# VH-VL binders against Proteasome subunit beta type-11 (Psmb11): the designs that were tried, part 23

Target 1, 253 residues: Proteasome subunit beta type-11 (Psmb11), of Mus musculus (Mouse) (q8bg41)
Amino acid sequence: TTTLAFRFRHGVIAAADTRSSCGSYVACPASRKVIPVHQRLLGTTSGTSADCATWYRVLRRELRLRELREGQLPSVAGTAKLLAAMMSCYRGLDLCVATALCGWDHSGPALFYVYSDGTCLQGDIFSVGSGSPYAYGVLDRGYHYDMTIQEAYTLARCAVAHATHRDAYSGGSVDLFHVRESGWEYVSRSDACVLYRELQKARSLEQELEAKACGIYPEPATPQGARECKELFVEQEEVTPEDCAIIMKTETM
Below, E stands for the ipSAE of ESMFold2; O stands for the ipSAE of OpenDDE; V2 stands for 0.75 times the mean of E and O plus 0.25 times the DockQ between their complexes.

## First folded at step 6 (VH-VL; framework fv_zagotenemab)

Design s06 (from r02 with heavy chain E100S, light chain S96D; at its last look DockQ between E and O 0.22; V2 from the best seeds 0.00; counts 0 for: pae O 2.3 > 2, placed apart)
Fold by ESMFold2, look of step 6:
Structure s06 (fold): chain C 253 residues (1-253), chain A 120 residues (1-120), chain B 112 residues (1-112)
Amino acid sequence: as target 1 above (253 residues)
Amino acid sequence: EVQLVQSGAEVKKPGESLKISCKGSGYTFSDYWIGWVRQMPGKGLEWMGIIYPGDSYTKYEKNFKGQVTISADKSISTAYLQWSSLKASDTAMYYCARLSYDEGWYFDLWGQGTLVTVSS
Amino acid sequence: EIVLTQSPGTLSLSPGERATLSCRSSQSLVYSEGDTYLHWYQQKPGQAPRLLIYEVSNRATGIPDRFSGSGSGTDFTLTISRLEPEDFAVYYCSQDTHYPYTFGGGTKVEIK
């Protein structure tokens, strides 16, 4: 499984491979690993299919209950905090669920990582799954916040395609989503093998052009997201009784 | 047996106070929103407001804010609708209903209704 | 606030006939890609409303299969395939998609 997400000038990109043993459990019409939570919020799946489906079902219901109280859905940060609090109640269950919440709220594009032990981190780049080390290699090389939309789409496709080539548990196609101010959209599904071959051809051409270039080669840029990811710790050490009750109520349905 | 049971019919004069009740049984009362619905004689249904009994958080429809008080006592699984000073226009049938979100999102349980008659 | 307009106001029919009731919303009732919280209730004199159809097309427990619901977006229909004597009542649509929640004005189905 390879999932990734990154925040950039024009929103948040979420992408994943389609080799699905867990994604078949969730009711996402466009992707098994990138799941709509609501109009302006996506989540990724990178754990067992039962765990992921349970957490997203509970999350959607709680968000709608919060909307009933407040008149608006919570922010991406508020949603991440809620999910982390719910997961913190059950951290000892030997369940491995990691997710990236990708959205756009009043403060602009937002991206949070939430892990089943209750960890909640804000950042510009996250990749999760068995293929994530390979995806990070590509992301770290090519990411900068001010990418154009086309550059961001190419980076995401490249990162997932390379991961599917290296990781035996990743494969199929590359699903690509883009979260904008108006909401998320499903951008594309591309065959990973075909995409990888196209990227190899492009890399070969780039190497040929680079070898022919005159002058001193530019120093490799450190991806801005890798060094300037701000870790905004939003996890609460204290879990409210309401957060725990949400999980218990779901388990009794 | 999962049910909502309302207090009995009331006959009152304008200016009097009134508090009617809606008791839930057979489920965890504090976990579900309760709404109040008015039906004036010969007319349709209209929402008055809703309450979450777990923390007593309450929302009122604009035409009823300041006209009634919605409250709950979760220790006895009871929601209340209260008037401090009744008007003749308050003559109506009043229902309570539970919002279910276990499977879907709808009001699945209704009380039997409380008829309130206000006349001089 | 979402306005639900039901038509006709009154439907005069005989037992055995098919009844078709309309509910039109002032705006889309789709909450997300697949969730539409439009419901139908039946109310007989002196009784509380009874849920018939929830979320457009799902029959509530104990509701006969002669009742069916359909529609999408802003236009919704309740159909009673073959009226029984006990089906003469007032029918309300309601929406729980957007707070404040609202009811339609009702359609009275009466014996001709």
Scores: ipSAE 0.587, ipTM 0.827, lowest interface PAE 1.6, mean pLDDT 82
Fold by OpenDDE, look of step 6:
Structure s06 (fold): chain C 253 residues (1-253), chain A 120 residues (1-120), chain B 112 residues (1-112)
Amino acid sequence: as target 1 above (253 residues)
Amino acid sequence: EVQLVQSGAEVKKPGESLKISCKGSGYTFSDYWIGWVRQMPGKGLEWMGIIYPGDSYTKYEKNFKGQVTISADKSISTAYLQWSSLKASDTAMYYCARLSYDEGWYFDLWGQGTLVTVSS
Amino acid sequence: EIVLTQSPGTLSLSPGERATLSCRSSQSLVYSEGDTYLHWYQQKPGQAPRLLIYEVSNRATGIPDRFSGSGSGTDFTLTISRLEPEDFAVYYCSQDTHYPYTFGGGTKVEIK
């Protein structure tokens, strides 16, 4: 899983891959890891899909109750704290859920990291999932608060695409969302592999143009061979039926 | 049987006080919001406010704030709507309704209504 | 405050005919993706309202199949496929997507 969110001048960008893996198996090629919580709130999810869905269902319920009681939605910060508090009550269930909660409230765009242990952190950049280290590498180089909307979209796509290229547990498509003052918007879904290739080409072209502008004819970089994503067809070893003899030892008390 | 039963019709004069009741049965009264809805003669439905009997938290629609008082006694599964001083304009049918939650909030159970007539 | 406009104000039809009632919201009633909190109530003459449809398209318990709800965003429709004599009533749409809870002005379905 690779999810990310970052705050910038024009709101919050949230992006995620769509590969759902259960262990060594791809369970769902098109899982949604960016989850709408409210018209003004998005959550990214890493962990077991079932657990994440449950938490967001609970969160939605609580938010609706609060809206009914208070006549308004809690702030993004308040929502994050609420989620953290709820998760903290279940620390004993070995739930491993990392979320980036983002939204727009009266204070403007806001982004929080919430973890199942009750950790709640406000920040400008968060990435969660197995691909997050790769995503951070890209984000740290390209992120600045005053980015244009297009720069922000490109950065998010690039970060997830690069992460999916390296992380075995990330892949499929890249979903991109933009949280604005008016609410969140779905921006695009792109194939992660295609996107990665396009980004590489664009970068190469930019480098060539820069080299030309500087009068430095770069020696043609030998095309490092596109290592064919060999689809490791994990041969389904035929688990022969024999070994299920779990001997129910009826201890006669 | 799950039901809300309201108090009977009231005929009052302007300036009089009134308290009407709504009793729930067949469910855990304290776990569900109760709303009050006004319907003036020949008119539509108007949301007045809601109360959570469990803790007596109350919220009023802006037009009814200060005009009425909503309360509840969870020990007898009863919600109340009261006026300190009735006006002729308060003549209407008043409904209590249970507010249920299934991702959204809707009134799934209604009382039979209490007709309040205020005339000089 | 969300204003729900119902049209027509009165619908005169005969038993067996199809009834189509409209409810338009002043703002989108989408709370989140897939969640829209528009409901329909039926009020028969001299009776209390009853829940008919919740969340755009879900029939309440005991509501016949001839009733259906549809719509999205700001435009919603209640359809009665074949009017029965007991269906002549006033129908109200309502919303809770936005505070406060609001009702439409109602559509009266009457016998032609």
Scores: ipSAE 0.273, ipTM 0.708, lowest interface PAE 2.3, mean pLDDT 88
ESMFold2 (binder alone), look of step 6: mean pLDDT 90; pTM 0.921

Design s07 (from r02 with heavy chain T28S S30T D31S G35S Y52D G54S; at its last look DockQ between E and O 0.56; V2 from the best seeds 0.00; counts 0 for: pae E 3.1 > 2)
Fold by ESMFold2, look of step 6:
Structure s07 (fold): chain C 253 residues (1-253), chain A 120 residues (1-120), chain B 112 residues (1-112)
Amino acid sequence: as target 1 above (253 residues)
Amino acid sequence: EVQLVQSGAEVKKPGESLKISCKGSGYSFTSYWISWVRQMPGKGLEWMGIIDPSDSYTKYEKNFKGQVTISADKSISTAYLQWSSLKASDTAMYYCARLEYDEGWYFDLWGQGTLVTVSS
Amino acid sequence: EIVLTQSPGTLSLSPGERATLSCRSSQSLVYSEGDTYLHWYQQKPGQAPRLLIYEVSNRATGIPDRFSGSGSGTDFTLTISRLEPEDFAVYYCSQSTHYPYTFGGGTKVEIK
């Protein structure tokens, strides 16, 4: 499982793989790991799917009660504190749930991590799941708060696709969501294998272009070295966080 | 066994006060909100407001705020609808209804209704 | 505030016929993905309303399978696949997605 979320100037991005491992085959439609809570708030899922579903049901009910009393929904921070408090009341049960709450309130884009032991942390980047170390690698190298929307979408797709390649327990498709001031939006679902292959082709092409640039300037380059790079890198590259950033800069949509 | 039982029909004159009741039985009264719904003769249903009996928090539909008072006494599992000064236009059937909010936010249990007639 | 418009106002049919009742909302009743709080109530003469369908399409306990609900967003229908004598009543849609809660004007289903 790979989930990620990050806050940037145009909102909060949430993305996840869709792999599920129940039964004799991968379920269709694939498992959803980014779950709407209400119009301006998303949550991610990790741990057991049943535990996450239970907590989101309880959370939605409590948020609706508060909206009824006060005429508006709590802030993202208030929602995170509420969820953490509810989870702390059930600490005696063996519930292992980690979630990221992604929203936009009066304070702007907001992102909180909540764990079933009652932990509640504010931050700019969270990734959870067996694939998260690989996702963090890409995010740590490519993230900045002032990204454009397209840069943010590319970063999220790249991070999850990289994680699905490296992590045996992640796969399927990449779900991408964007929380704006007006609310959340389901942006895309893309095949993770296809995305990863496209990243590999972009890296191979970039290295091929560097080899050709070397040949364009005979004094600094040798034909054998350039040809070897071209031949060795075609469809042989694995995408890295650094390669992903380079590829995205050269293949803007 | 689970039910809402309302007080009996009332015949009143304009300017009189009135308090009608809705008693819940067979369930935990403070675990659900109670709403009041008006039905004028030959007309449809109108949501008037709602109360949380656990702490008496109330919320009114705009046109009923200031016109009626919704209250509850949780010690006897009873909600109330009250007028300080009735008008002929208050002639209607009044229902209490329990809000089920665990799964769907609908009125799953209704009282039998209290007919209020206000005539000179 | 949300206005629910029901049509027709009166539906005159014979037992055994199919009834289709419409409810249109002035705004979307989607609270969140998968949560649309549009409900149907039945009121027989001289009786209190009772819950028929909740959240667009879920039958309440004890409601026969000839009753079904459908719709999305702002347009909803209640269908009675074959009317029985006890089904002649007034039907109200109601929404609880937005405060304040509101009811439609009702559709009277009566014997032709």
Scores: ipSAE 0.394, ipTM 0.699, lowest interface PAE 3.1, mean pLDDT 82
Fold by OpenDDE, look of step 6:
Structure s07 (fold): chain C 253 residues (1-253), chain A 120 residues (1-120), chain B 112 residues (1-112)
Amino acid sequence: as target 1 above (253 residues)
Amino acid sequence: EVQLVQSGAEVKKPGESLKISCKGSGYSFTSYWISWVRQMPGKGLEWMGIIDPSDSYTKYEKNFKGQVTISADKSISTAYLQWSSLKASDTAMYYCARLEYDEGWYFDLWGQGTLVTVSS
Amino acid sequence: EIVLTQSPGTLSLSPGERATLSCRSSQSLVYSEGDTYLHWYQQKPGQAPRLLIYEVSNRATGIPDRFSGSGSGTDFTLTISRLEPEDFAVYYCSQSTHYPYTFGGGTKVEIK
């Protein structure tokens, strides 16, 4: 899983891959990991899909009840704290849920990281899932608060695409969302592999143009040979059934 | 069995006080909100208000605010609708209804109704 | 306050006929995630209302397949594909998207 969100001048961008994996198996190629919570709230999810869905269902219910009681939705911060508090009550259950909660309230765009242990952090950049280290590498290089909307979209796509390229548990498509003052908007879904290739091509063209502008004739980069991803067929060593002789010592009392 | 059971029919005079009840059974009473709905004779349904039995939070429709009091006793899984002073215009069938808000936001369970007749 | 207008006020039909009931809202009933909290209730003479359809198109438990709901935004329809004798009742649409919750005026389906 690769999910990310970052805050910038024009709101919050949220993006995620769509590959769902169970262990070594692809369970669903088109899972939604960016989940609408409210018109002004999005959550990204990393963890068991069932658990994530349940938490968001509960969150939605609680938010609506609060809206009924108070006449308004809680702030993004309030929502994050609420989610964190709810999750903290289930400490000890092997629930591993990481979420980036993002939204727009009276204070503006906001982004929070919430974890199943009750951790709640405000920040400008969050990525969760197995592909998050790769996404952070891209985000840290390209992120600045004053990005244009187009730059932000490109950065998010690039980060997820690069992550999916490297992370075995990420893939499928890249979903892109933009949280604005008016609410969240679905921007696009793109094939992660296609997107990665396009981004690589665009980068190469930019480098060529820069090289031309600088009068530096780039020596033709010798095509580093496409190292054939030798499918390491990990030979399933047949664990021979012998050794499970667990000696049930029947102590005769 | 999951049900709401309301108190029996009431015949009252103008100016009298009245409290009718709605008892929930077969489910966690505090996990659902209870609404009261009025139906005047030969007329449609009118939402009156709602209560969260868990903490007795109550919200009224504007026309019923101050005209009735909605309350609950969670210890006996019972919601109440009461009048301090009945009017002839209060003659109606009154229903309690459970609000489902986990899977949706609808009234999935209704009481059988309490007929209130106010006549001089 | 959301006003729900039901039409017709009375629908006179014979058993076996198709019934189409309309409910129009004064405002959109779409909630934040695209959920629309428009519901249909059936009330038989001398009985309490019962949930028939919830969230536009979902049949409540125990409701026959001949009942269906459709619509979006402000316009909603309840359809009874083939009227059974037990279907002659008053039908109310209701919304819970906006506070206060409101009911339509009802459509009486009666035997012709």
Scores: ipSAE 0.700, ipTM 0.873, lowest interface PAE 0.9, mean pLDDT 89
ESMFold2 (binder alone), look of step 6: mean pLDDT 93; pTM 0.951

## First folded at step 7 (VH-VL; framework fv_zagotenemab)

Design t01 (from s03 with light chain S94Q; at its last look DockQ between E and O 0.65; V2 from the best seeds 0.71)
Fold by OpenDDE, look of step 7:
Structure t01 (fold): chain C 253 residues (1-253), chain A 120 residues (1-120), chain B 112 residues (1-112)
Amino acid sequence: as target 1 above (253 residues)
Amino acid sequence: EVQLVQSGAEVKKPGESLKISCKGSGYTFSDYWIGWVRQMPGKGLEWMGIIYPGDSYTKYEKNFKGQVTISADKSISTAYLQWSSLKASDTAMYYCARLEYDEGWYFDLWGQGTLVTVSS
Amino acid sequence: EIVLTQSPGTLSLSPGERATLSCRSSQSLVWSEGDTYLHWYQQKPGQAPRLLIYEVSNRATGIPDRFSGSGSGTDFTLTISRLEPEDFAVYYCQQSTHYPYTFGGGTKVEIK
């Protein structure tokens, strides 16, 4: 999994890959890892998909309860703290959920990291999942608060695309969201491999232009062989329908 | 059977106090919010307020704050609506209703209503 | 406060006819993607309101299939495909997307 979010002048960007993996198996190539919580609140998800979905369901319920009691929804910060507090009650259970909560409230755009151990951090840049180290490498180089909207979109796409290229547990497509004052917007879904190739081509062109501008005619780099992305066709072992039965039983309590 | 049963019709004079009741049965009374809804003669439905019997948390709509008191006794699965001093304008049908949660709130169970008539 | 406007105020129809009731919201009732909290209640003469439809299109328990709800955003419709004699009542829409939760003014369906 690769998810990221960052705050910039024009709101919050959230992006994620769409590959759902269980160990060495690809469970779903098109999972949604950016989850709408409210019109003005998104959460990215990393961890067990079932656990993530459950927590967001619980969160939604709690938000509605608070709205009923208090007459208004909590702030993004309040929501993050609420989620963290709820998760902290389940400390010791092998729950591994990492989420970036991003939204826009009366105080403006906000971004929080929440972990299943009850950790709650406010920040400007967060990435969660197995691909997060790769995403941070790209984000740290390109991020600045005063980015244009297009720069922000490009940076997010680049970060996830690069992460999916390197992380065995990330892949599929790149979903991109933008949280604005009016609410969150779905921006695009792009194939991660196609996006990565396009980014590589663009970079090569930029380097060529820079080299030309500097009068340095690089000797034609002998095309080192396009190492075919050996699609490790991990044989889709048919998850026998029996494993889907376990998920249904816990709904009856 | 899951039901809300309200107390009978009341005829009162202005200035009198009144307390009407709503008793739940067939479900865990303390786990559900109870709302009170007013319906004036020939008019629509007006939300008055809500109570959570489990902890007695109570919230009033703006127009009903200070005008009525909502309470509950979870030991007997009963919610109450009371007036300290009735007005002629309080003449209405009063319903208690259970709030159900399914991603959102709605009233899934209603009492039969209590008619309150306030006349000189 | 969200204002729900129901139209028409009165609908005069005969048994067997189709009834279409409108509820318009002053603001969008979308809470999140796909989540809209508009509900319909039926109130027969001399009776308490009864939940008819919840969350735009879900029929409550025991509600006949001739009742259906539809709509999105700010515009919602309750449809009775074929009116039965017992369907002559007042119908209220109610929203629970925005606090305070509000009722519409009601539509009376009466016999022509």
Scores: ipSAE 0.873, ipTM 0.948, lowest interface PAE 0.6, mean pLDDT 90
Fold by ESMFold2, look of step 7:
Structure t01 (fold): chain C 253 residues (1-253), chain A 120 residues (1-120), chain B 112 residues (1-112)
Amino acid sequence: as target 1 above (253 residues)
Amino acid sequence: EVQLVQSGAEVKKPGESLKISCKGSGYTFSDYWIGWVRQMPGKGLEWMGIIYPGDSYTKYEKNFKGQVTISADKSISTAYLQWSSLKASDTAMYYCARLEYDEGWYFDLWGQGTLVTVSS
Amino acid sequence: EIVLTQSPGTLSLSPGERATLSCRSSQSLVWSEGDTYLHWYQQKPGQAPRLLIYEVSNRATGIPDRFSGSGSGTDFTLTISRLEPEDFAVYYCQQSTHYPYTFGGGTKVEIK
């Protein structure tokens, strides 16, 4: 399973593979690992197991109770704190252990990681599942907050596709969702193998174009010229905001 | 058995007070919202308000806020609808209903109704 | 506040006929994907309402399969495939997507 989410200038992106494990059966259908919670909120999961479905059902019920009492839905942060508190109370029921909540509220785009032990972290990037180390590798190198929408979609697709190539438990298609102020949208479902092949083709072309650009400089009399070409093609990483590790149970719970 | 049983029919004069009851049995009363519904003679159903007996939190419909009082006593599994001063326009059938909110958020259990007649 | 408009107000039919009751909402009743809280109740003369259909299309326990519900978003339909004598009653749609929860005005199904 590979799931990821990141917050950027134009909202929150959530993406996941669709591989479903049925032991030795190969006729198992694709599964959805990005689950709508309500119109402005998505959750990721390490799978579409009954345990994850149970937690989202319970969460939706509690959110509706809060809306009934208070006249509006809680913020994404409030929802994350609520879910973390609920998971802490029900520890030992063999339920799904991790999710990323992706939403847009009065504070703008928001992203929280919630783990079944009660952990609740705010951040700009999260990946969950057996493929997440490979997804993080791609995300950490390509992410910046001010991406265009198309850059964000490409980054998400690339990260999941590469993870499906490396992780035996990830595969099928790549589902991509985008959370805007008006709510979430299901953007695409693309074959992971096709995506991986197309991304490798694009990378090879980029390397070819960079090599040709480097060759237009005068040939160096010393190794200095080679250094200059290498510097022109060195990729730079962007800084990720710090995560909040504190569990908040005071407000709206 | 799981049921809501309401108090009997009432005949009152304008200006009198009245408190009608709705007793739940066969389930954990304090865990479920109870709503009150008015049905005027020959008319449809109107929600009056809703209460959570667990903490007595109430919400009233616009047309009924300030006109009635909804309360509950969870120790005897009973919800109440109360008027401090009845009017002839309060003549109607009154139902209580339980909200099932685990799955579908529908009213699955209804009392038999209490007919309130206000006449001089 | 969500207004539910039921039509027709009265439906005069004979036993054995198909009844089609409409309910239209002033705004979408979808709370989340797959959760549309539109319900149907039956009220016979002198009795309390009884749940028939919940969440658009799910029959409540003990409701005969001649009752079915359909629709989405703002437009919903209750269908009784073959009317029986006990089905002549008033039918209400009700929404619980947004508080205040509201009822439609009712459709009376009566013997022609």
Scores: ipSAE 0.597, ipTM 0.810, lowest interface PAE 1.5, mean pLDDT 83
ESMFold2 (binder alone), look of step 7: mean pLDDT 90; pTM 0.921

